VH-VL binders against Phosphate-specific transport system accessory protein PhoU homolog 1. Designs and how they scored, part 12

Target 1, 219 residues: Phosphate-specific transport system accessory protein PhoU homolog 1, of Methanothermobacter thermautotrophicus (o27767)
Amino acid sequence: MEKKYPRILFRKRLKDLRKDMEEVSQKTLKTHKLAVDLLMEYDEEKKEKVIKNSRAIDDMVFNLERKAISLIAAEQPVAGDLRFIEACIKVGSHLKRIGYLAANIAEAAEKLKDEEIPRRPLEDLKHMSDFVQMMLSKGIYAFLDQNMEMARELRHDDDKVDDLFDQTLEHVTRSMFEDKESISYLVNLLFIARFLERVGDRAVSIADRTIFMITCEKP
Short names: E, the ipSAE of ESMFold2; O, the ipSAE of OpenDDE; V2, 0.75 times the mean of E and O plus 0.25 times the DockQ between their complexes.

## First folded at step 4 (VH-VL; framework fv_cixutumumab)

Design d6 (from c09 with heavy chain T28D, light chain N95D; at its last look DockQ between E and O 0.04; V2 from the best seeds 0.00; counts 0 for: pae E 14.6 > 2, placed apart)
Fold by ESMFold2, look of step 4:
Structure d6 (fold): chain C 219 residues (1-219), chain A 119 residues (1-119), chain B 108 residues (1-108)
Amino acid sequence: as target 1 above (219 residues)
Amino acid sequence: EVQLVQSGAEVKKPGSSVKVSCKASGGDFSDYAISWVRQAPGQGLEWMGGIIPIYGTANYAQKFQGRVTITADKSTSTAYMELSSLRSEDTAVYYCARGRYYPSTFDYWGKGTTVTVSS
Amino acid sequence: SSELTQDPAVSVALGQTVRITCQGDSLRSYYATWYQQKPGQAPILVIYGENNRPSGIPDRFSGSSSGNTASLTITGAQAEDEADYYCNSRDTSGDHVVFGGGTKLTVL
């Protein structure tokens, strides 16, 4: 009596949602990298691109959320597919916030554009930013591929971000003590380190959502 | 706390149909996947299909597509599996099992319903 | 969809450690779940989500996975552990459930 739920049409719509999710994820990765690159070589056009991309990510996530909710309401998906659609909503929220953090990094980099940054703190931030970029990439692809092993690795990676943040804090504050007149612009290095830590936290949250999607258990 | 109570044993002729019920108690029925898993004498476990009652959608293993119909009645907390065009090879114990929100982890099982197909 | 492969039988001496394996391509993406079944009884869940034990399952049971292979490990095997053990998971599409063929564990 009951008609079989049309699998071909639902699978196509689910595939389209995954494609949209991949597109937002790639733009977020690119935007974060562009923001971090501004620390090494500031460029006004790149900063403006980061800001525009953060707004685009916000818009793309809004559309993703609308599409995901519509799919749940209209198609009544099976539990595994439902968990994936719900995870897209949660991961989308994290990507939106990462876009805003990238914009914050870019704005802080602009405040440093004309200043001589001490070598040690700059090297610390470069190392931290490269590590966080790797974490973000790993978290996103663990989610898209539903890879439990990759998602679990991020918990150990987060410990490294915390260590790098502490190291950066120590070296920046030492630079401030050695040249108190630099404090007003060097605080921007601490803000950037904090923004990077928050991006790392979001990558871990994406991994946690991935584990929940697969296992239905709190990681 | 959660208990799955299945309907009694059935003896059927080839070519007929059987409908087995699975009544859940001690928990909210509508949010859990209910799967049907069969086991022929001396053989392993074989997933037939499942349903999430609140969404009303059923998925079937390819082998059973077209012969099995799985339904749920939320008002009675009961899932049903109907297997048509019975063959002697369908002689088996038929289990219902409850998935957590994830369809492959079956945390509660019924005691099974023996279906015997013979002339 | 991809089958899950288990060895049909394995033996362990009382008090020793045994590992039962489950292999399939879908296990690269989805966790295996493990069930114990004794003669005349319905299966019971023993391991899910890689290494989670339901309440009432002894801590000598554990799970692990690497690549396309999942393992159920029983340390300090007891006579009561003699049973059939099944793994299951999602198939490669993620929509369907597949079971391994089962492994009969004999405790010597």
Scores: ipSAE 0.006, ipTM 0.437, lowest interface PAE 14.6, mean pLDDT 84
Fold by OpenDDE, look of step 4:
Structure d6 (fold): chain C 219 residues (1-219), chain A 119 residues (1-119), chain B 108 residues (1-108)
Amino acid sequence: as target 1 above (219 residues)
Amino acid sequence: EVQLVQSGAEVKKPGSSVKVSCKASGGDFSDYAISWVRQAPGQGLEWMGGIIPIYGTANYAQKFQGRVTITADKSTSTAYMELSSLRSEDTAVYYCARGRYYPSTFDYWGKGTTVTVSS
Amino acid sequence: SSELTQDPAVSVALGQTVRITCQGDSLRSYYATWYQQKPGQAPILVIYGENNRPSGIPDRFSGSSSGNTASLTITGAQAEDEADYYCNSRDTSGDHVVFGGGTKLTVL
């Protein structure tokens, strides 16, 4: 690693790793966006695309992990380089999970496509989904840009997501009490809300990993 | 430039085994998966199996399960495919291919190895 | 095990547009990858991940998907595009790779 050529090769591999991270990150953001859009307007083609993308994200993350491990084994990186590679692995794992959560959201949305959804619960869920999309974007870009200030905001955002979840839960359950026959499909709204909350959690985890990558400290 | 260099043509008797090699250069061997795909004369492409060298794990098509063995040597950046109990139907060009996303996206291919099985 | 099906042969006039389609149940869950193969040569990757082109592939090549189908489109076919085209994907289990039967494209 002390020689010029090996160092150049090492830097190239790191750059490639970063590019892979950018690609999978963008796909994850788009996939999540597609999934939440299904809540407002269901489309079978979009649903299928969400599923295909979730599978693709899984493959991309798997490839990312191989590269990362190979790089560690071959180059024995230290300090910031090592932390970056490790962060790529962990962030990749979170992105993979988000991809699957997006698929879950899409499937739950399908179950609601032919049903009459009360206005208030749907509005709450829309608000929550928009906020979580923002959080996901913020977390990903915090990592890619190594922005600690942005990363630190995610913890506060998480509290807001919790509040939105509680609000959604309250209004959905109220609707269930008003019409017991709707419980069979309205429960999917709660599933979606929970999936969104989990996506939010992953965004926070990405932010935390970013802070650790930069500072070596627990946020 | 990434290159996959395969071993030379083989002529085998029925019931024997053949082992084809694929040496990778110009890239990081351990970063990718290697798959083997064959093509009988005038026929289509057929996936046989693949390996992830860094993990040493291989998976195989059901058709070849138990008859094909795929291995990789990281120290030499070489993958191997061994096919046993050869039949006339195994006469084909055998390709190694690098997988961008394991196992289905192959971005680089070897030039192929012709294996002829005849009595 | 899942299968992918392709038309065995298609023709296109020089400068015109042609679409080659791949069909299979696994394509509902996985993207197809497309390869070009000329006689006596190894296959070349032309499209992956629905509509991604690797370096060196002309922009007249594009990919799309719908339902259980994936398509390779050549907009403005050139003489050099005459070749066999194969699609592949994962099977329904996701554990194996499957190829279509290939499509021979003739440029008239």
Scores: ipSAE 0.851, ipTM 0.922, lowest interface PAE 0.7, mean pLDDT 94
ESMFold2 (binder alone), look of step 4: mean pLDDT 90; pTM 0.938

## First folded at step 5 (VH-VL; framework fv_cixutumumab)

Design s22 (from c09 with heavy chain Y101G)
Fold by ESMFold2-Fast, scan of step 5:
Structure s22 (fold): chain C 219 residues (1-219), chain A 119 residues (1-119), chain B 108 residues (1-108)
Amino acid sequence: as target 1 above (219 residues)
Amino acid sequence: EVQLVQSGAEVKKPGSSVKVSCKASGGTFSDYAISWVRQAPGQGLEWMGGIIPIYGTANYAQKFQGRVTITADKSTSTAYMELSSLRSEDTAVYYCARGRGYPSTFDYWGKGTTVTVSS
Amino acid sequence: SSELTQDPAVSVALGQTVRITCQGDSLRSYYATWYQQKPGQAPILVIYGENNRPSGIPDRFSGSSSGNTASLTITGAQAEDEADYYCNSRDTSGNHVVFGGGTKLTVL
């Protein structure tokens, strides 16, 4: 029964942990996309869904961490398996934070729903959003597929996010200078740009953890 | 197959205490939270509290704070709920339930333990 | 309890659609979970999260959520669906679990 074949049971529990990672990853990707979609067209129901999903992600990550710790405590994993379990805990923490950032983006988007945003800052934010969404998808799938090549690409993309942020900051600041009454709502575009940059940072962290898990080398 | 096996029915006098057990089998006890939910005759479900065995931490509903104690023994895969200072209104079926990571999701339930408090 | 409110009873004709609702402030932040309970039996999980069904639960059961309201929908109600239905979620603090009062479904 189970006591006769502890290695088989351990393998099953690792597979279950991987499925939990896949589930929380998919919810995180969906939640991030819902949040950034609010920037182009605000929708109260979608905003509420983002908030509820961010709380659900937090609970899923808490459960995943509990399972991972139980695996370590009950079994004596060999180095490779221990690195995978550790990576799940650390990646889970990043997914949880990305969920919180999605909620932050949704809240900032709501504050902009009734404002006429200047075209150029909005276009910059849209371009930054598209790039960050691509990075997040790459980082998550690099981890899930244990794809070293994809993970290494993320590190080279980080500077591009910084450039896009600087461009957005310049154009927002210029719009504020031209119309000082816009400052009260345009600061929310800057908050969104910062939240997107932080999502990018989390994607890089997930990729770095994937590299460490596979190679045992710091990024 | 996951099963939660609860201890047998109890008949208690007012002012006494009762301790109900819930033994998990067919699954990994330490991977999940265990909650206790009661139901008085003809009434609805009421959450009393829960425990996360791997962390050893218990959490209680405000109504039961100070009267209920929830514990877990990992070596026997058993969770316990002890309710003190029993009153007639504590007459109920007491369920244990396994919690998953989704908010407040109880995916497996014990069959219940009937506790009758009478003079 | 004032935390989550359900209507005490609802009826539906065999083969028709019925919607059971759960309302509370915490539902703005947390999804509701739905359970079915038949007389003399323990509750059974039927819907969790936004609209997830456990293995073994018929596809006629679905969930939805909007604002402070969560709903359980049964399309094409069957005789065996006659039962009490409970919602639960977290309280507004997020630290405790709270149940609705339950809805008795009668299939005519």
Scores: ipSAE 0.099, ipTM 0.695, lowest interface PAE 5.0, mean pLDDT 87

Design s24 (from c09 with heavy chain Y101L)
Fold by ESMFold2-Fast, scan of step 5:
Structure s24 (fold): chain C 219 residues (1-219), chain A 119 residues (1-119), chain B 108 residues (1-108)
Amino acid sequence: as target 1 above (219 residues)
Amino acid sequence: EVQLVQSGAEVKKPGSSVKVSCKASGGTFSDYAISWVRQAPGQGLEWMGGIIPIYGTANYAQKFQGRVTITADKSTSTAYMELSSLRSEDTAVYYCARGRLYPSTFDYWGKGTTVTVSS
Amino acid sequence: SSELTQDPAVSVALGQTVRITCQGDSLRSYYATWYQQKPGQAPILVIYGENNRPSGIPDRFSGSSSGNTASLTITGAQAEDEADYYCNSRDTSGNHVVFGGGTKLTVL
């Protein structure tokens, strides 16, 4: 009757943490995609699902953080395990924020649903949206797969997002100049562009945490 | 509904190449990774590699590195697996499968494409 | 990196409980996923994330893990459960997939 479980239970709790990270990551990717899809074709039910998913992500991250802190408090994780647990806490925080940003995008999209958006700003926004979705996917997969090469590429991707944001800003500003009545709704398009830029920033932060987790070095 | 539709059976000569396709629904293709898994007659499942269509980068099992190429065409929601320098031991059923998280779990599978390598 | 090992065959009497095991070092870090394959058919997902069942999979299927071992348990085996069962997981690097050799289940 001497069955001792500390190491076995600790490894099982780490596996549960990895599983939780996979689940919240998948929900975050899905929620972001639903939100950006609303920009091209608005749908009230999809918007409501984005809002509900954002709250669910918040709950999942709260539970994940509690598990991670409990692991640190109950055990003295060795360096590698401690870095992984720390990365889960940091990445979880970014995923939660990306969920909030998805809700913000959905709300801004609703304000644009009945407006005729000028073609150039809309095309810029679509290009930016497609690129940010790619960055978010890359950042999350780099973390989950511990793929350092993929994580390093995200810094170059960030420059492209900045360029796309600047293009969007210029075309929106020009449209506002040509039709001042458009200012009241085109501001929402700028908010969406800013939210997309923030998602890109979070993807880079996830990649940076992956690099740190693997190397213990600044990216 | 999620569905992966694969190309038809192939009979190839030793030394040639084969290219198998896997057409997915829009949501299936863009939201998840696509992997290729083969099964020789009477043998087990063997992962060959996978691709994240959004990113466009493929990852390969060591055994197939240099012989397999996995690609994706977003416009047609189709993934491809090309295997070169075919040998008789490449005779197998080739499956495409959707991963929830690359390379995590395969929740939907194609019907499989039979490739026979014979002279 | 290490591969996943499964016993090649196992038998169970109708209505009884059977446990199929998968063993490998990567299972210390990642949960196994289980698939059922019947002759002439593609595999279907049975269990993922230790003990989650997809819609349509009977509740008699469950998963568990300890150390470097994962298990698929069928409680009250039915004739229709006769099939090959495969486990898979990530390799020790975390970015490749490895499959077990498969276990042929015979229901007597």
Scores: ipSAE 0.455, ipTM 0.777, lowest interface PAE 3.4, mean pLDDT 86

Design s27
Fold by ESMFold2-Fast, scan of step 5:
Structure s27 (fold): chain C 219 residues (1-219), chain A 118 residues (1-118), chain B 108 residues (1-108)
Amino acid sequence: as target 1 above (219 residues)
Amino acid sequence: EVQLVQSGAEVKKPGSSVKVSCKASGGTFSDYAISWVRQAPGQGLEWMGGIIPIYGTANYAQKFQGRVTITADKSTSTAYMELSSLRSEDTAVYYCARGRYYPTFDYWGKGTTVTVSS
Amino acid sequence: SSELTQDPAVSVALGQTVRITCQGDSLRSYYATWYQQKPGQAPILVIYGENNRPSGIPDRFSGSSSGNTASLTITGAQAEDEADYYCNSRDTSGNHVVFGGGTKLTVL
């Protein structure tokens, strides 16, 4: 009876860890969306919610990591379970960083709220934002669903984000040369573009970790 | 308040197709998966598939692969389920449901009755 | 073939405790979610994760799990609890959603 109880408890803790991953993932997706929405229509209450959610994500990831490490130390899991636990630690770290990036986007958006942004740079940023939001959703759901096929798509998606960033940089730089007074606020647009690119990188990292968890091979 | 509004009842002939719609309001359409679940008269719930609207990729239950197509129109916050090659066994109430953490359906449409008869 | 198994019917006396079970190999890796469905109505979410209640669901509803089994417990059953109860979860691959066959609860 006693010999079977520790294994039952271990399986329960793995399910708790999976539940924690689902909860932090959904909060991260929602927080990222709230942050990018601020770009198109600034709202003080939404910004406050992004900052609050970023802190909550950090706390959730801290607690999840502690549970994962305790589980590894106490239970000495078999290879598949160990890979899942390690993937949770790594993916959790990426979700935490995405939460920080959402806060950074929100802060940069506030600095742009009273400015009249040139049309082309704004449209570039909008396109980049839409694409990165898609990538983040894809990466997270690939992990949650253990969908190898979807995870493998992320690396090609990242090439497109890099192209969109380069295009945004070119158009922003051109606008700065045309109106030097715009430099003071357009630098914040470049920061947002860079933050979006970094979110894309985190999505790829989540997908790569999913592939490693399933195959135990470098992606 | 989150609300899922489904299209009206359909009566179809065997061999035809039906397309059911689900319009989401009061929440974030792109943040959640939208799934389609059917229930034949006196029977249990059966998952047909789902879509994550933000990237438009659908996932289907193996039983319905090749006959079902799930799509989403982000501009109207509407998800669609099209079922082809209808048989009398496809007579059922078709529900759309919002997936919180994917298999957790926190909000449901009221259902669309599809009757397949000659 | 159903990956999640539920008994088709269960009865409970008013004010007593009843447990509805859901069994399947995927439950070793994923928590079950529970829904209540009354005649002519869409299902409503009752329990998700192991034991989380949405707002508006009475605290007499609770969830638990052990091994390949998940349970929905109603402590102090009321007449209004008479309904069909469904569990669902991810399949063993994690890619698809599967439902149990449903359990009809009769409150005597």
Scores: ipSAE 0.380, ipTM 0.745, lowest interface PAE 3.9, mean pLDDT 87

Design s28
Fold by ESMFold2-Fast, scan of step 5:
Structure s28 (fold): chain C 219 residues (1-219), chain A 118 residues (1-118), chain B 108 residues (1-108)
Amino acid sequence: as target 1 above (219 residues)
Amino acid sequence: EVQLVQSGAEVKKPGSSVKVSCKASGGTFSDYAISWVRQAPGQGLEWMGGIIPIYGTANYAQKFQGRVTITADKSTSTAYMELSSLRSEDTAVYYCARGRYYSTFDYWGKGTTVTVSS
Amino acid sequence: SSELTQDPAVSVALGQTVRITCQGDSLRSYYATWYQQKPGQAPILVIYGENNRPSGIPDRFSGSSSGNTASLTITGAQAEDEADYYCNSRDTSGNHVVFGGGTKLTVL
């Protein structure tokens, strides 16, 4: 303990918080990728890893939030440091929810593993998945790097993912209309598309928190 | 175990460009930043830039902005660094390195020697 | 100029303790990472975070930080520790990576 130099101790705790954010971010990116990979090639062991990682992310975020709140309460941070700590709390919440969405994607993928998915809906889902992975990576690294220009791109990216969702919805519902037997499993594909859209929304929220942290302006 | 395998040595003339590759194996390529770090003979390490393969956009050190291009091909798990308008002072060993947290380089390639001479 | 400053050389007697330092404003916000490089070889990671060792790095290596300074300490230096040591961190913007100039350690 550095009691004689409280500013030095405070900055060490901020560095620890930054390190914790990097760790949970990396785990969240890995977990999301594992979950979407299940859509192309299902694997029971990988699904279980996604579920386990989702719980680990939840625990990491819980601990990170407690550290952040303690730091605010104990240290009376200056405005810039306070905005960073607050951003960590908000971004942590989004990372936790992205972890839950990965678990949801994995469970829906399991329900599709034995089904022959029509070509067009599957291609739509793959395209949407690739784009959402890019958005999530961009949002997280915009936050970690404090890159406001990269964060601002996320709003434009969000319009694209909404278009991809609408396209997927149209092709899935057309397939359902043409083959009533497909309804039972294609509903799970729509759930996956919705979960991917929600991941995209969380990426935009992370970018918005980054912009607010840097500019102190509502996005 | 994670390995980064780099392309072989290059000899280039001033004013030309060089493109060095770095193939990742044994780990998740797209989830980590891949950085390029060079070292001139007898000199220290110098970060040139890095890329996060999944989103495909690169971040460059200001000194190299406009001369360096870093790209990634996810299908082959390979990152590339292209340096243009080569000068004799670009003679160096060029390393690729995996960034666990973007700045913590936990795995390094063995290096690619680039010699710029007439 | 370099955003992270290291002394260019340091010497230590076999079995003694040596401290290598890295200084820069970014170290107030980010932990330094330390690398060992022997002639003709790629660098290897020796300390990350503040004081974490990768598997295979001896426990005689430790890290510490205070204010704008990070230190790598080798307790009981061995002949094989003779090498160049580099620190790195993010710059003050958080957006770029910067390296110190390196410290050549000679074990006497």
Scores: ipSAE 0.227, ipTM 0.707, lowest interface PAE 5.1, mean pLDDT 87

Design s29
Fold by ESMFold2-Fast, scan of step 5:
Structure s29 (fold): chain C 219 residues (1-219), chain A 118 residues (1-118), chain B 108 residues (1-108)
Amino acid sequence: as target 1 above (219 residues)
Amino acid sequence: EVQLVQSGAEVKKPGSSVKVSCKASGGTFSDYAISWVRQAPGQGLEWMGGIIPIYGTANYAQKFQGRVTITADKSTSTAYMELSSLRSEDTAVYYCARGYYPSTFDYWGKGTTVTVSS
Amino acid sequence: SSELTQDPAVSVALGQTVRITCQGDSLRSYYATWYQQKPGQAPILVIYGENNRPSGIPDRFSGSSSGNTASLTITGAQAEDEADYYCNSRDTSGNHVVFGGGTKLTVL
């Protein structure tokens, strides 16, 4: 630090923080994808990878938060830079929670691996999974690219996830009524649907942080 | 460019203590954990402990608990490792290393040779 | 005994592929990190996370993990790859860092 002008060094540290956000974001996206892939074809090694990635994401977020706090304390950033650093802390927290949700999805998928899931609930879950993956990518890249218009769309996307969850619940309930023996395993499919809904909520939160960072106004 | 500059070689008597320094330059000291890893002649790498300077929190390997102390001085960007009650088995090269993620050491000092005479 | 175990030595012919393994229960929960050390030098980071290379590390180096095992693969070994390779990770408690015993790679 003593060998460089403070503002030049500060800009390099901000760029490094952005690189950290890109790394943890990519690992989070890949981990979520691995977890939902387990629904179609269960694989023990993929499940172990999801669990390890979840813990790695937690560690990455801890280190990122530490770096962000150090930047605030040492450099006393101007308002725009401070909002970016604060957004990194908040978004990091959401990425960590998405990692935990991936582990939860993987555990629930393991409980379904030997069951023959009724067609309607399974198709509902696939559609919900595809949509949530799209939302997660959209929220993350809206943040990384500071794309406010993309971020604004996520609240409408969340309404569609809620509708898909409701449809899944209706079809699962009907299947349970027609075959009461299915209750013991279909409850795990509902847990997965709920976890996917919660991932969607985290994506919206990331988008909201992006809007606040850019506009300084509550979304 | 980040560089870690360690203090010079030490020759010590059994029962004494040694304090090795590691000065970080060219980058930010507080953002990273600084760990100490030693290597006895012809042996493997052994983690002794580390410190996160921004928090002031040190963590030690169980084997060294009670006789190693790791500290950091943020004003001089310097980390220290003090090992007490020296034995001949403590003869080793002592490295400081910067950790960005847990157990990931991306930059290493050149090492400090500590010899504990017979 | 170390918490992470590596074979002490391995050989590979110039241009061929070699796999160095690291085993331990903590690897079910945490990724291994790999270091290269040449005589008289400090270690150099080669692979971190599951399969990430630092800037400057050739693409012939790759990492993988499965269960309690992590592997470092060198595809098309070069003479300059002759070195000791160490893995490390967290212990099972997550509180400490542990190293494997190291693997001496000889390039024939």
Scores: ipSAE 0.008, ipTM 0.587, lowest interface PAE 8.7, mean pLDDT 86

Design s30
Fold by ESMFold2-Fast, scan of step 5:
Structure s30 (fold): chain C 219 residues (1-219), chain A 118 residues (1-118), chain B 108 residues (1-108)
Amino acid sequence: as target 1 above (219 residues)
Amino acid sequence: EVQLVQSGAEVKKPGSSVKVSCKASGGTFSDYAISWVRQAPGQGLEWMGGIIPIYGTANYAQKFQGRVTITADKSTSTAYMELSSLRSEDTAVYYCARRYYPSTFDYWGKGTTVTVSS
Amino acid sequence: SSELTQDPAVSVALGQTVRITCQGDSLRSYYATWYQQKPGQAPILVIYGENNRPSGIPDRFSGSSSGNTASLTITGAQAEDEADYYCNSRDTSGNHVVFGGGTKLTVL
């Protein structure tokens, strides 16, 4: 006789999937934070940690997707469970991409480590970085806590990120015009701004997936 | 190492409000949600709510909605919990705790004793 | 109900094994986290995510779960393990955190 019934095993695998989502989410938040910290104070050890974490996130997401697909294939999940498993696959994909973006930010920050960045572009980037960290944290917590109100609020934040990006682009371009020799390194500041914008986009996508998971409706 | 430093003990009259603070080390405040958990004398732990400090978004337990407000000041790395319309039943030790998901609190403040008496 | 229930008290003889249980509907969906609290002190994290130990927690502590029940097991209980133990998890909706009532462990 089987000591565990199929339904009990299914519930355990859902709990394991939820735990995996929580672990990869936390590693993604930490990795993004480490990457943007490199903009304020570059450190080779922190950069290597970001690169290692990016690879670890990729591996965690790969394993999580395999578990999710196996769970769908082996069981007949009811609609709510199916939506949760599907959300894990979609959100996992976004977390993986955020990990890649953190590595890209770290690499661009390394190219700026020995340069004196003009004050205004740097302040714009810091503002944008702070706001994007806020969005990412909010999107992840909205998903993990199934907080629909938090997820809905996050959609309005995307407009602010686009505005901050435009401001950064304008001030970087102005600085390049004032000092043409700065072009060789300030282009990396624009890449970082673009990567931050893309992280913001992924945060919104996580929030949208949370809304769909809960309501089965478009946000 | 991570530290959560809470404000000192308070004695309040019924009907008044109390505001307790929790100052976190830099990384903790930015990276993790901060929750408030209370413990009345001889009773268990009770979650009141939590906040994502850098966004300022708070989530409250149903029992405390309307009476509790949780806020954060990122410039000072400090989270606050304000409880209004105090009753004798609100006499408790109030803890702040760093929330590491799923529902795990990995670092706790030492607690703030709030006594509600006439 | 999203309430988590624990027995108020349990006893174990020095060096023996004890199991503390936590039960609730939300445990079908979420793993329990376990805390140790000694008089006059804040709680300390002992086990999270079914069976993970934080740095510094002895390997005699372990966790398990089945259905709507989570268990904290202490193998070879020591005098220093005498404390209150609390479980917590998410509520059934996933939006809020709930704690069990606590179990007072006495080491005989």
Scores: ipSAE 0.325, ipTM 0.724, lowest interface PAE 4.6, mean pLDDT 86

